# VH-VL binders against Probable carboxypeptidase X1 (CPXM1), part 4

Target 1, 162 residues: Probable carboxypeptidase X1 (CPXM1), of Homo sapiens (Human) (q96sm3r113to274)
Amino acid sequence: TGCPPLGLESLRVSDSRLEASSSQSFGLGPHRGRLNIQSGLEDGDLYDGAWCAEEQDADPWFQVDAGHPTRFSGVITQGRNSVWRYDWVTSYKVQFSNDSRTWWGSRNHSSGMDAVFPANSDPETPVLNLLPEPQVARFIRLLPQTWLQGGAPCLRAEILAC
Short names: E, the ipSAE of ESMFold2; O, the ipSAE of OpenDDE; V2, 0.75 times the mean of E and O plus 0.25 times the DockQ between their complexes.

## First folded at step 1 (VH-VL)

Design t01 (framework fv_tarlatamab_arm2; at its last look DockQ between E and O 0.05; V2 from the best seeds 0.00; counts 0 for: pae E 8.7 > 2, placed apart)
Fold by ESMFold2, look of step 2:
Structure t01 (fold): chain C 162 residues (1-162), chain A 121 residues (1-121), chain B 109 residues (1-109)
Amino acid sequence: as target 1 above (162 residues)
Amino acid sequence: EVQLVESGGGLVQPGGSLKLSCAASGFTFSGSAMNWVRQAPGKGLEWVARIRSKANSYATYYADSVKDRFTISRDDSKNTAYLQMNNLKTEDTAVYYCTRHYGSYYGFDYWGQGTLVTVSS
Amino acid sequence: QTVVTQEPSLTVSPGGTVTLTCGSSTGAVTSGYYPNWVQQKPGQAPRGLIGSTSNKHSGTPARFSGSLLGGKAALTLSGVQPEDEAEYYCLLYYGGAYVFGGGTKLTVL
């Protein structure tokens, strides 16, 4: 509902609290997965505005450590900001953990299975997904399920939490 | 591991010219902005010049103290940045470092060991 | 012309805490100046420590932290070690150009 941004966009969440399963390069690492981040025109110019997993990564994930038990309520995603390429995640799942070892998913109550959230269809338009039920945890993962055909799983994100 | 190696320094008379090279390895050179920074003996660091990647049209920027005398360039096929230094003055005497400017978040993260330029008669 | 100002020297005991500051002649330092901190030990090449106010480079010890404080960029060392004795330079971005401060000589006694 009305929970504020955790602070990926604002840099309140430091780079050290962002991790990912893989990245195509350092310039596409988890520290680039912040909502509204732009391609670094003055530095790392083949490094664009997104986190992008490696193409061969079978189980891509992007992780935020809130540092303490936190009530997560929603996720906002964007695709890759780039002058060279267009990539975006089209759907994802969400998982939570208190120890980064054991994980549980956000559930679709109608099916009883993990919820799959529709994500982006272009590079820039942000897409908000509210969790079916807010979850209290320290860690949250976004797990891309589908992405632009012929592309790679790339995203920028913000987390809503209180 | 990111590595930057400068070369081409030496002794030159005032009014002379030198060309410095910075050989890069351990990262995608063609996607990075490159900088030269100098340090006069016993003095602090002074930024000299920057060149951007091909994606940013190889845009160049210079400190006022070297503008119109120095030219920064790059050859992406050789992973090398250059600093052409013309009309050298005694005040240009310094150790010249090349640095990588990586992302707006990390700035000047890796530095070479430097090459000494001495301008004296 | 634009001047970036740092304390010329500071002294701290081993295990102590010290904060170095970095001001701009153009006004309060914000994150849009992308403050960087660079360490240089005697006789050595410089080494990047902190980018964009607070982001640690690879290999930067946990005792170093960056922030904005009172209209200046700040580098805080908590639990200072003898090997931290060095000169520390601040670097600010001015829309295409970069300007270094004069450096702070940190003495660990």
Scores: ipSAE 0.013, ipTM 0.485, lowest interface PAE 8.7, mean pLDDT 87
Fold by OpenDDE, look of step 2:
Structure t01 (fold): chain C 162 residues (1-162), chain A 121 residues (1-121), chain B 109 residues (1-109)
Amino acid sequence: as target 1 above (162 residues)
Amino acid sequence: EVQLVESGGGLVQPGGSLKLSCAASGFTFSGSAMNWVRQAPGKGLEWVARIRSKANSYATYYADSVKDRFTISRDDSKNTAYLQMNNLKTEDTAVYYCTRHYGSYYGFDYWGQGTLVTVSS
Amino acid sequence: QTVVTQEPSLTVSPGGTVTLTCGSSTGAVTSGYYPNWVQQKPGQAPRGLIGSTSNKHSGTPARFSGSLLGGKAALTLSGVQPEDEAEYYCLLYYGGAYVFGGGTKLTVL
């Protein structure tokens, strides 16, 4: 049951459809925020195993362009794959948009407040969160709220949509 | 201040066993990978073993020269890394250093003063 | 099997510039090999200088710099000081394991 993956892991979603507020480096850019992506797979590969926001980024976000109005139903998050260090997001918010300018959040039914989703507690275990209510939009953003103490907001992700 | 202090070295006969300890302080030990590196008398440095943090499932790696004979481990509650050395050989004679690997930026930055292991009949 | 190669020795004058290299028998060294550089002076324990190709560790003098050069990792000393006379080791990452080079003895004359 549920919606299938949008295609971050499978590369069905092209790199051009991934965007972020900031990146620590090109190798930690939004194109590396794909579920189960691995660091250092190719010779000469400067790519790391996650998207990581800059430390100075006060409002980090990771964005996926579905290309057309899509019903988003869930999010899978994962920490950073790295030979050197571990980082992961421990909680995040989700926002939606049709024009990448005006955004609305996923909200709890009971409180009416923006929902805060629990994320990861280790680098590799995928964590699935279903949205309280599926949303139809073209764009979806993950907004890290908390992350590993002393670390950086890094994640890999997959989006569920149908 | 980051400190690494090795201990447990000594004289042992071939075929014997020895367990080294590396006591760490001055940083979040649990968030760091740890390495053992040895240096035979008058020779260069040789990487021996590495253990990653708990977050990385305590993954371990060994040099071929010590594989199946040495075991690297750690106790995060004690901020200590260990190297269990079994079936020791004369060629294992060396000063054994522990060194931290604390993230991408701080890899192999701090080293202990080393502990001497002498394998001789 | 895997061999990391360094210059056995290099000589440089005080104030001069010298570049040490670190090559891999498996091919061109890239950031994926996560080159590290370690300094060891006679009678002393090693100290880390550079991590991940070019990241200077705490205490590493500004005159040290790490880079990739011609398919090898490189350590450059600009404005060499007498105290820089030491053995310099590089180590490269190979699928979880590390391999040290043979070391370069740097003489400052």
Scores: ipSAE 0.023, ipTM 0.589, lowest interface PAE 6.8, mean pLDDT 92
Fold by ESMFold2-Fast, scan of step 1:
Structure t01 (fold): chain C 162 residues (1-162), chain A 121 residues (1-121), chain B 109 residues (1-109)
Amino acid sequence: as target 1 above (162 residues)
Amino acid sequence: EVQLVESGGGLVQPGGSLKLSCAASGFTFSGSAMNWVRQAPGKGLEWVARIRSKANSYATYYADSVKDRFTISRDDSKNTAYLQMNNLKTEDTAVYYCTRHYGSYYGFDYWGQGTLVTVSS
Amino acid sequence: QTVVTQEPSLTVSPGGTVTLTCGSSTGAVTSGYYPNWVQQKPGQAPRGLIGSTSNKHSGTPARFSGSLLGGKAALTLSGVQPEDEAEYYCLLYYGGAYVFGGGTKLTVL
């Protein structure tokens, strides 16, 4: 705690700094993975309120480039905001990198294994997970581990960082 | 490429009626919502009415200032939206613009040049 | 009656940076209000600049950007040009209906 939002919700973090392993469509791309973003409600809307990995993606990840070394302290997630269906990630892991090539995971101090964060159980309620040990890095990735049965890994996020 | 052309404006006496037309080209008209926005001389913009596509049952919405007096409609076969204005008041004097709202993502991207409606005796 | 509030007027020097804000009487502006920004020059029809908070239309110059700031929608111009002198309107969504702000007259001196 003690670190403010990095800027996914406020758009201080530009779309070009968000990347993902895959997306079901442009309208469910990483730029849609911002906390509190909403589904399209108008004629011609081809987007929804979340990033969603393609259903066949075997290794889904959502990535944020903070642009410089940054102290990451927490993650807030929501499920998909949609008028058509329910999708939300129920657990995820977190990884960090300084070069987007070499990654290290957030670990549980007690077990020494990768931390698995319990996430959402509905589309709208934000769930905060504080990292066991804040990490200094330029990049952060969220790696969905489980999600709603019969659905796809979809999320909206904010990162707490200073 | 995208063009919106308003017509039907003119001088009308208080209590009268006018029907405005907005002819669209350069996009799939039937898939877009259409809006009317007005601007009184020397004043700001005021949203007036919206009509959705057939996929959304041609749902219509109106500003409180025009409810029960104005009716928005569309004819997809002619790529044209309409604004029927009844019981006109002097405060309805304005340039009326047609604009599309093609998805919340893209917003009010293209506007017509406007047609002047003057309500005066 | 729902009111959308903008600064009535702002002045900025050529090459400078200015931020216009757009607030709602109903509370903090979020992406769910689908903030739109339009520009209008004297004697001309309005021109769309930004849809849904930050999404630029294809003809919008790179110097314009949209964001959320302090519970309001924001339009920022960096490296302001003389031709940017205009009236700027924001537009917020309220369950099917839209409400315009009163407009900000931007003077470039």
Scores: ipSAE 0.007, ipTM 0.540, lowest interface PAE 8.5, mean pLDDT 88
ESMFold2 (binder alone), look of step 2: mean pLDDT 92; pTM 0.945

Design t02 (framework fv_tarlatamab_arm2)
Fold by ESMFold2-Fast, scan of step 1:
Structure t02 (fold): chain C 162 residues (1-162), chain A 121 residues (1-121), chain B 109 residues (1-109)
Amino acid sequence: as target 1 above (162 residues)
Amino acid sequence: EVQLVESGGGLVQPGGSLKLSCAASGFTFSGSAMNWVRQAPGKGLEWVARIRSKANSYATYYADSVKDRFTISRDDSKNTAYLQMNNLKTEDTAVYYCTRLGYSYGWFDPWGQGTLVTVSS
Amino acid sequence: QTVVTQEPSLTVSPGGTVTLTCGSSTGAVTSGYYPNWVQQKPGQAPRGLIGSTSNKHSGTPARFSGSLLGGKAALTLSGVQPEDEAEYYCLLYYGGAYVFGGGTKLTVL
């Protein structure tokens, strides 16, 4: 693999290139799904340290537009940075697209089924998942499959790409 | 005028306790996060503790050096923040400043003039 | 534990430009560290200059600016004035807690 960070954490990837299936609030929107982003600094802040899908979203996804065909090699995730609530995704799938309309999934070589990546077990520790087979595409989606019981699917992410 | 005034500093022996107060005026105290920052004589600044507003359940945070010994609290009816310091050590000797954390921009403004705590036998 | 590193001292001539940097032992400094800059003159309480990397407090003179540079937070003074001689501290955010740098003593000669 050996691809560097795409730029979610560094802000090289602008907010306009991040999308999601839903958000609990603007302050938990896809622009908040950046690796190492922190909860608001003051009590008037209406944002927190993660993207969080609505609890009733049956098919949540977090999407990154790389802007051009890009070789995706890995994904790093964290849980929600928050002072009042614990939320983290415990497993997810990955999909790719060149046009944001037609999607294909990352697959497990042995089974031929969609790869399911084990994710986080706490809010802060980054978990790296290397894709079994790097893919060239413009768009990448993370699809939470399971998350903390009693919580919501929330994550912060970085994409390894070149 | 927006201002913070610290009080309660003084000389205390190792193992002793002291409670600092920070009186706020000129702004809506109840909506602000409040911090304590200290500075040992001739040394740099060290962040000590933070308390958020009621909207964030008065969540508190501490530097590892003071965790379990210091307790930050507030009384919004009196526009006052407090720092209860227990089991004081000589390395806790410092000027203690109270400062507001201002909005999502993260400005620390205003700062009080500080109150000196000396821990010595 | 976590260490925040600043240049111990820097010297600049009046009217000159100087950049102070702030690095973290945990890796490259990003906006997620919410870099803050604080000024302190001898015998005075500190005052806030810049928060969240580049957001200027209303009382901060126009000649001050904040940015990210080479994996560090940066404070740049353009057209330095004699009254800018002071100690400058950076402060970084780590999951609820803050950590100060050791401070940079800026001398204006």
Scores: ipSAE 0.005, ipTM 0.485, lowest interface PAE 11.5, mean pLDDT 87

Design t03 (framework fv_tarlatamab_arm2)
Fold by ESMFold2-Fast, scan of step 1:
Structure t03 (fold): chain C 162 residues (1-162), chain A 121 residues (1-121), chain B 109 residues (1-109)
Amino acid sequence: as target 1 above (162 residues)
Amino acid sequence: EVQLVESGGGLVQPGGSLKLSCAASGFTFSGSAMNWVRQAPGKGLEWVARIRSKANSYATYYADSVKDRFTISRDDSKNTAYLQMNNLKTEDTAVYYCTRGRYDSYGMDVWGQGTLVTVSS
Amino acid sequence: QTVVTQEPSLTVSPGGTVTLTCGSSTGAVTSGYYPNWVQQKPGQAPRGLIGSTSNKHSGTPARFSGSLLGGKAALTLSGVQPEDEAEYYCLLYYGGAYVFGGGTKLTVL
């Protein structure tokens, strides 16, 4: 809405530009955190449809490198696509950086506190959150705050940017 | 509103070639597997071909009846799937449907209206 | 060549219950075949009803249910309505490929 998708779903953003704090397995790595990616069945289901942090990751984050200064305006998230499990992030925060070392958070402009975005309540329905104030930066991180009880944080995402 | 619209059907002589297109709208096409299913006049459904998403390396699968003659492909930038049909036979005469592969059931939930291919002289 | 077998035809009275079955020549049908059910009314394109044994697709009426029964996939209609008269196809997943059953013509009389 105002800015088009950055390209996680279309693969315009390469796997090398996606990073995460941790991953349960290669098949649940950051390269699997793309909007609408599907689980891989066939034998052992080696690839599932989401990025999932490890259960013991206390500060999970999913990171996108836009490659150059970019105006970030929104985030779309889905839960984990899987025939075996339900997992989805229910709230997250957003951070930005120009150098991947110094980070600043998206803020609720009314309260001045970090914005906490309500996210998913099922695995498939996309939820759009527009940023209160679009930010110009090279990197964006999603920081899961809460997720479905009994699981780990898992998500699929797209970023709205221009 | 999720839609699939097939096109490219028509009359062709035995031994000829034809390319079908399936234009998708209302969903994220690039993340979905796509199928072609055909139905000969007065007969049942027959699965023809499947192509997976980029995440699964665009893996393709074919029914034995069409292997080496048909090629399924996709162009995610155009939200379109294709079926290239070569060395057509009279038994290939059918309505060809494009279908979306359902991620959570491995079923086919959305179907187009179909395009008729008639192979005759 | 793998053959998927369905009853060629079944008849049920309005308001009644009917179960359609789907068997495989390769052995007992399990959840690993991801049994799917497709409905086709005369002159219309098919529509997906159920996948992965029992997962309903959007728009599938509550009276339809999927299960496994006696080594076969099953589609049960409870409280059948006249508009349920149609051809029903099952399809089974074989490691990337699909095989359709021959279809069941359901007559509501």
Scores: ipSAE 0.000, ipTM 0.457, lowest interface PAE 15.1, mean pLDDT 86

Design t04 (framework fv_tarlatamab_arm2)
Fold by ESMFold2-Fast, scan of step 1:
Parts: sequence; structure tokens; C-alpha cells
Structure t04 (fold): chain C 162 residues (1-162), chain A 122 residues (1-122), chain B 109 residues (1-109)
Amino acid sequence: as target 1 above (162 residues)
Amino acid sequence: EVQLVESGGGLVQPGGSLKLSCAASGFTFSGYAMNWVRQAPGKGLEWVARIRSKANSYATYYADSVKDRFTISRDDSKNTAYLQMNNLKTEDTAVYYCARGYYKSGWYFDLWGQGTLVTVSS
Amino acid sequence: QTVVTQEPSLTVSPGGTVTLTCGSSTGAVTSGHYPNWVQQKPGQAPRGLIGDTSNKHSGTPARFSGSLLGGKAALTLSGVQPEDEAEYYCLLYYGGAYVFGGGTKLTVL
């Protein structure tokens, strides 16, 4: 009884609704943070298979604008698809907003603290995290907390929403 | 201050070689694609070559007019991009600009140097 | 060999509105061509104005806007200032290569 995919993988969510705190290059921008997207070697020289934050970005975030109030129920993540590098996020937090200015976090029911979701351990295997309590909001952010040692915070994602 | 400074231009004979440098400062050079663009006297802009960042394996691309004669490269430890020009022709006479390519909110050639003049004549 | 075509010259009065277009010999210009616009004043280096169709460079005045119009990329100046007199180039992406338009000389009279 969960919600279906919002449309990052299917492109129902347009590039203009994806934003990030920073990007290493155009080819690693938020528009590349779509579930199952492949390395830019095959789809042109401007694209690679993930969103990746800049190395100097201390507070990275990946944002999706659903365009209207939407019930967010889960998040699916993958690491970077690349023939050159291994990069993946190993844990993240989730925040929501109705105005992109005031944010509230997903919380763990037993502790009352911000939920920290364990994420990926390889570049390709999708990892689903159901939110402890589905939230109605217009915007959702993923905030990488930890990632592969010696690597960068890179991800591909899909959002489960209705 | 964020800037690009070209150097290495000058007078060279047809069939000769020249190496241009583009020194970057004020930003994290290694994260950006770098481009060379030229402009012949009284003419328009012509894109020449691009080199991507290390994350994209330093992939290189060239205009057909310079393919196999010009080589773009970079040294991230020196924050410098290069253009090695071989088998120069009179048609290669131009001001050569370097320009960075980066995604901030959309991809663009947002930062340009002041250019260096290359004259190919006998 | 792709040819990118711009109006060779356009004239506009101070305070007026003018639209420059950028077309391709290979078909309609789309967002996938990542249209860029560059300004160059006589004796000066080029200056980036707009990337990825409509995204402004941080120093680009609010009076400049980019769009897609009738299968072409478009650069619109509203409330033109005398200092906007310059050559304007569009740049399109074609699977590894970039191609500049021939440039439009904008005269502000």
C-alpha cells in the first residue's frame, strides 16, 4: 500500500524540478541523479551516471520539486554509474518543505531524532528506504551524511509519492 | 579573483608549432571543463577544443578544422590548460581564448580569458 | 558540417525590445543543444550571458532573457541600453562538438 514512483526515472519529473547544493560538473548535475541513468560516455560528452556534489561542499543536498502537495512515502537510491570511478552515498537524511525555505526532517519514531537512512554499498544495487511516517509536502531533499571513503557524495534516486 | 589568463601566442611560420597556456585562479580548476575558442581578425568566434575534468577521464574533443594537428591537455596541479598546435597554417591566425564550462544552474561558457594572438605567416 | 545561422545585423532604439535568433542547418534547435549566448564588444574578450537555453550568468543584467522560439534559440533584450551595442554569438552542442553562430551585430540608435 505504498505510493508509486514520482517520475525521476521515467522523466515525468522535468530537469527544472531537480536542484542540488552544488555539482562537480554539468555532467554530474542534479538532472543526472535519476534512478538507472547510465554513464555519459554513451549518452554524450556532457553527462555521467549520477549527481555528484563538489568536493568542497560541506552540506550537500539533492532536491526534488513535486510541483504541488504530494505524499512522500519512500526513497530509492543507487550509487554512481561510471567506468572510471566508484562513488556512492552510504547514509542520508530526508527533509521536506512546502515553500523551499522552511524545512522539517523525517524522524525516527522510537528516538524522536532525525532519521538516518542506510543507503548504498555498491554503485548499481537499488536500496529502498520507506519513510517511518509519510509526509505531505511539495519539496523533498536528500542530505548525504556519509559516503564511500576516498570517494564523493554521488547518487541516483527515485521518490515514491502520491 | 576568478580569472583565466592565456599566454604563449606569437609569430610562427607555416608548418611550425606553438603551445598556448591558460592559467586559472580563484576557483577549483579540477572540477571544470576547459575550452579553447579562436577568432580570426575581423571574423566570428570558432570553437576549437574541449577537455573534461578527471571525473570524466580528461575526455577531449576537437573541431574538424584542427583535428590531428592540435592537442588539448591540462595539469590540475598547476591549474593550467594547454593547447599544443602543430602543422600551423595561415588560416590558424587568430586570437585564442580559453573559456571554462561548468554547471551552476545550467551549462555555459561563463568565464573567458583576455586572449593571446597567434600569427602564422612567412 | 553543421551551420548555425544568426541575423547578421539588427537595430533597436534605446529602451526598445529586440529578439535575436539562432537556427541550425540540421533541424530544430532544442533544449538538448544547450543553447548558449555570448556578448562581445569591440576590442574586448567575449562575455558569457546565458547557458542551457535560459540560465543567466551571474553578471547578466535582468533585461536579457533566453528561450526557444519556433525551432530556434532566442535571446531577447527588453529596455535596451546604449552599452548593449555589441556582437552576440549563439553556441549549440552537437554530440561532442560545439558550433558558434556567425554572430549578430546589434546597433543601438
Scores: ipSAE 0.000, ipTM 0.468, lowest interface PAE 13.7, mean pLDDT 86

Design t05 (framework fv_tarlatamab_arm2)
Fold by ESMFold2-Fast, scan of step 1:
Structure t05 (fold): chain C 162 residues (1-162), chain A 122 residues (1-122), chain B 109 residues (1-109)
Amino acid sequence: as target 1 above (162 residues)
Amino acid sequence: EVQLVESGGGLVQPGGSLKLSCAASGFTFSGYAMNWVRQAPGKGLEWVARIRSKANSYATYYADSVKDRFTISRDDSKNTAYLQMNNLKTEDTAVYYCTRQYYYGSGRFDYWGQGTLVTVSS
Amino acid sequence: QTVVTQEPSLTVSPGGTVTLTCGSSTGAVTSGHYPNWVQQKPGQAPRGLIGDTSNKHSGTPARFSGSLLGGKAALTLSGVQPEDEAEYYCLLSYSGAYVFGGGTKLTVL
């Protein structure tokens, strides 16, 4: 059965439960990585509709703490909502953890290799990826693998979980 | 140090006009959005108007309660923001504050002037 | 038309923890509304504390923090001091305009 949204878009998941490997600025931090979040009208530090890793981040990840063991079944992603530029992740991997230190990856059921999920091709259209096997864990990470050529890894997300 | 000093307040009759000034010092004024916020005696804060920097084409925004009566402007050569108030009503009686909007990553109204009192009464 | 709602008053003991909330009549408050928090003591001009949900002004004491909780913006004071007694206002952005909440009078007793 399909699990409902965990609560990134609805704010049921608080900002304190969202973390990332890096952020280009505060306005592009993990708290901005919520599905359907919108760009602001300010010209400050480009607070925008996405989380974006900093340029030098060789190992970008976006992390959600569900707060307790949770059955993760799917991931929805969007690109960056912005009046400044176009950025979106085109593929990502998913990892899980119970303690935020020891991680295991989502794997392709038949091949046993790490699952690589094809993601976005524009900034706004949501792309749903159901996990090959739902996983019970407290933490989930999205690890951008590829993104728009000439752009940066930026995303908005929602997690399907129960 | 950052300083904002409002002036131009006073007593005016209903239907009258008044122009407020906000003199800024201690920062690069031209790079910041400026806001006017008012507070009626014994009441809460009410946002009135905003003007963005030259980089944002001096875009202006107004609260519905003052739209078409008030005009916000700025003179970057004088480090001063203005609020032209026309067709004043008794409900416009308030202390008027100018505030700087921090432009890097926060959008916060970080520094405020001490305010200037506008009394609209017959 | 948007109404921003805050608790009219809250009381906390010195050294205690208190959370003030800021809700909107148009729906859930998000970081896209750029929640701001300002402090005002009686007879004084307001002072900026936090912008963009959780970004502190350089002069804001470490005991203040901003967040989003249950569809509302939140301001939390941990280890409250007597000088924190004041009115606290939130404001939210809607298409370039801003709307203030009614304010919360925090009493430290």
Scores: ipSAE 0.000, ipTM 0.483, lowest interface PAE 12.0, mean pLDDT 86

Design t06 (framework fv_tarlatamab_arm2)
Fold by ESMFold2-Fast, scan of step 1:
Structure t06 (fold): chain C 162 residues (1-162), chain A 122 residues (1-122), chain B 109 residues (1-109)
Amino acid sequence: as target 1 above (162 residues)
Amino acid sequence: EVQLVESGGGLVQPGGSLKLSCAASGFTFSGSAMNWVRQAPGKGLEWVARIRSKANSYATYYADSVKDRFTISRDDSKNTAYLQMNNLKTEDTAVYYCTRAPYYSGYDFDYWGQGTLVTVSS
Amino acid sequence: QTVVTQEPSLTVSPGGTVTLTCGSSTGAVTSGYYPNWVQQKPGQAPRGLIGSTSNKHSGTPARFSGSLLGGKAALTLSGVQPEDEAEYYCLLSYSGARVFGGGTKLTVL
């Protein structure tokens, strides 16, 4: 059977369990990479509807700590919810770890190469990718490979896990 | 109401320096990115420089034609943006406009100042 | 390096419809280029019309609309008025940098 949402959208996964390689600003940090989050303001500072890696980040990643060994079965992504920019990831890879130091990738069953998942083509429509082989691990990373031309690697996500 | 007023233009010799100011009022200046755009006599618009808000670490960007010669900066306590122009060339002769990019509204380049003329000649 | 291309000039009759386009040397223009449209009348400072492909700035008349057409940004004027005669510039965003097109001189006659 398929696994239910881990809890990025529902906030069951706390902000402290979300990390990223970089972020353009506090308002585009990993805590903003939650499925269906909306752009807004907090105490006069902009916070926007996505995690966005900084421009110079050559190896962007978005990480979720499930807190314990967890069976990861799928990933849902959206682009950036924003009033002034269009940004979305068009493809990504997935990696797993038990210690956040040693990582292994989700692989394409037939080729044995790292799986590349086609992702979004607009800011709002969620795209589900089921992993070819569910993996048991504590941590999961999404690694943007391509994104909107002229835009930045930005996403909102939910993880399917049990 | 929103106002942007440029100042500091004038006649300067090639190789000289000049600092332009853009005084802003009528909006939350600290939350907006600011741009400098120039227009040479009888020619089109050319973007020159951009500075983001404090929330974006005051990140700066420059057109290749002015990189390493011009520096954009801002003083949020005075609601003012600046353009420091060094090693000026005759090709830098233009009217310089200040314009805002209010990220929150999605209306990039919505308000412009009246411009200040910079003439570089001997 | 990067070139943004506009029609140098276009002519339209009063009450007519005209579409101006804005292309990029880097490939098809998408919403991620954040297309902006600016109007400038002779002897006047520029004024913003459209931001973010289709978002109208305050004071932009209803007859102006922005869109994406065939890999280019587009500005359409329907029911053109004599006062719409002006230069129109598009602006595209490239990873923090901004690039203006060469402008389109719209003649209303």
Scores: ipSAE 0.006, ipTM 0.492, lowest interface PAE 13.1, mean pLDDT 86

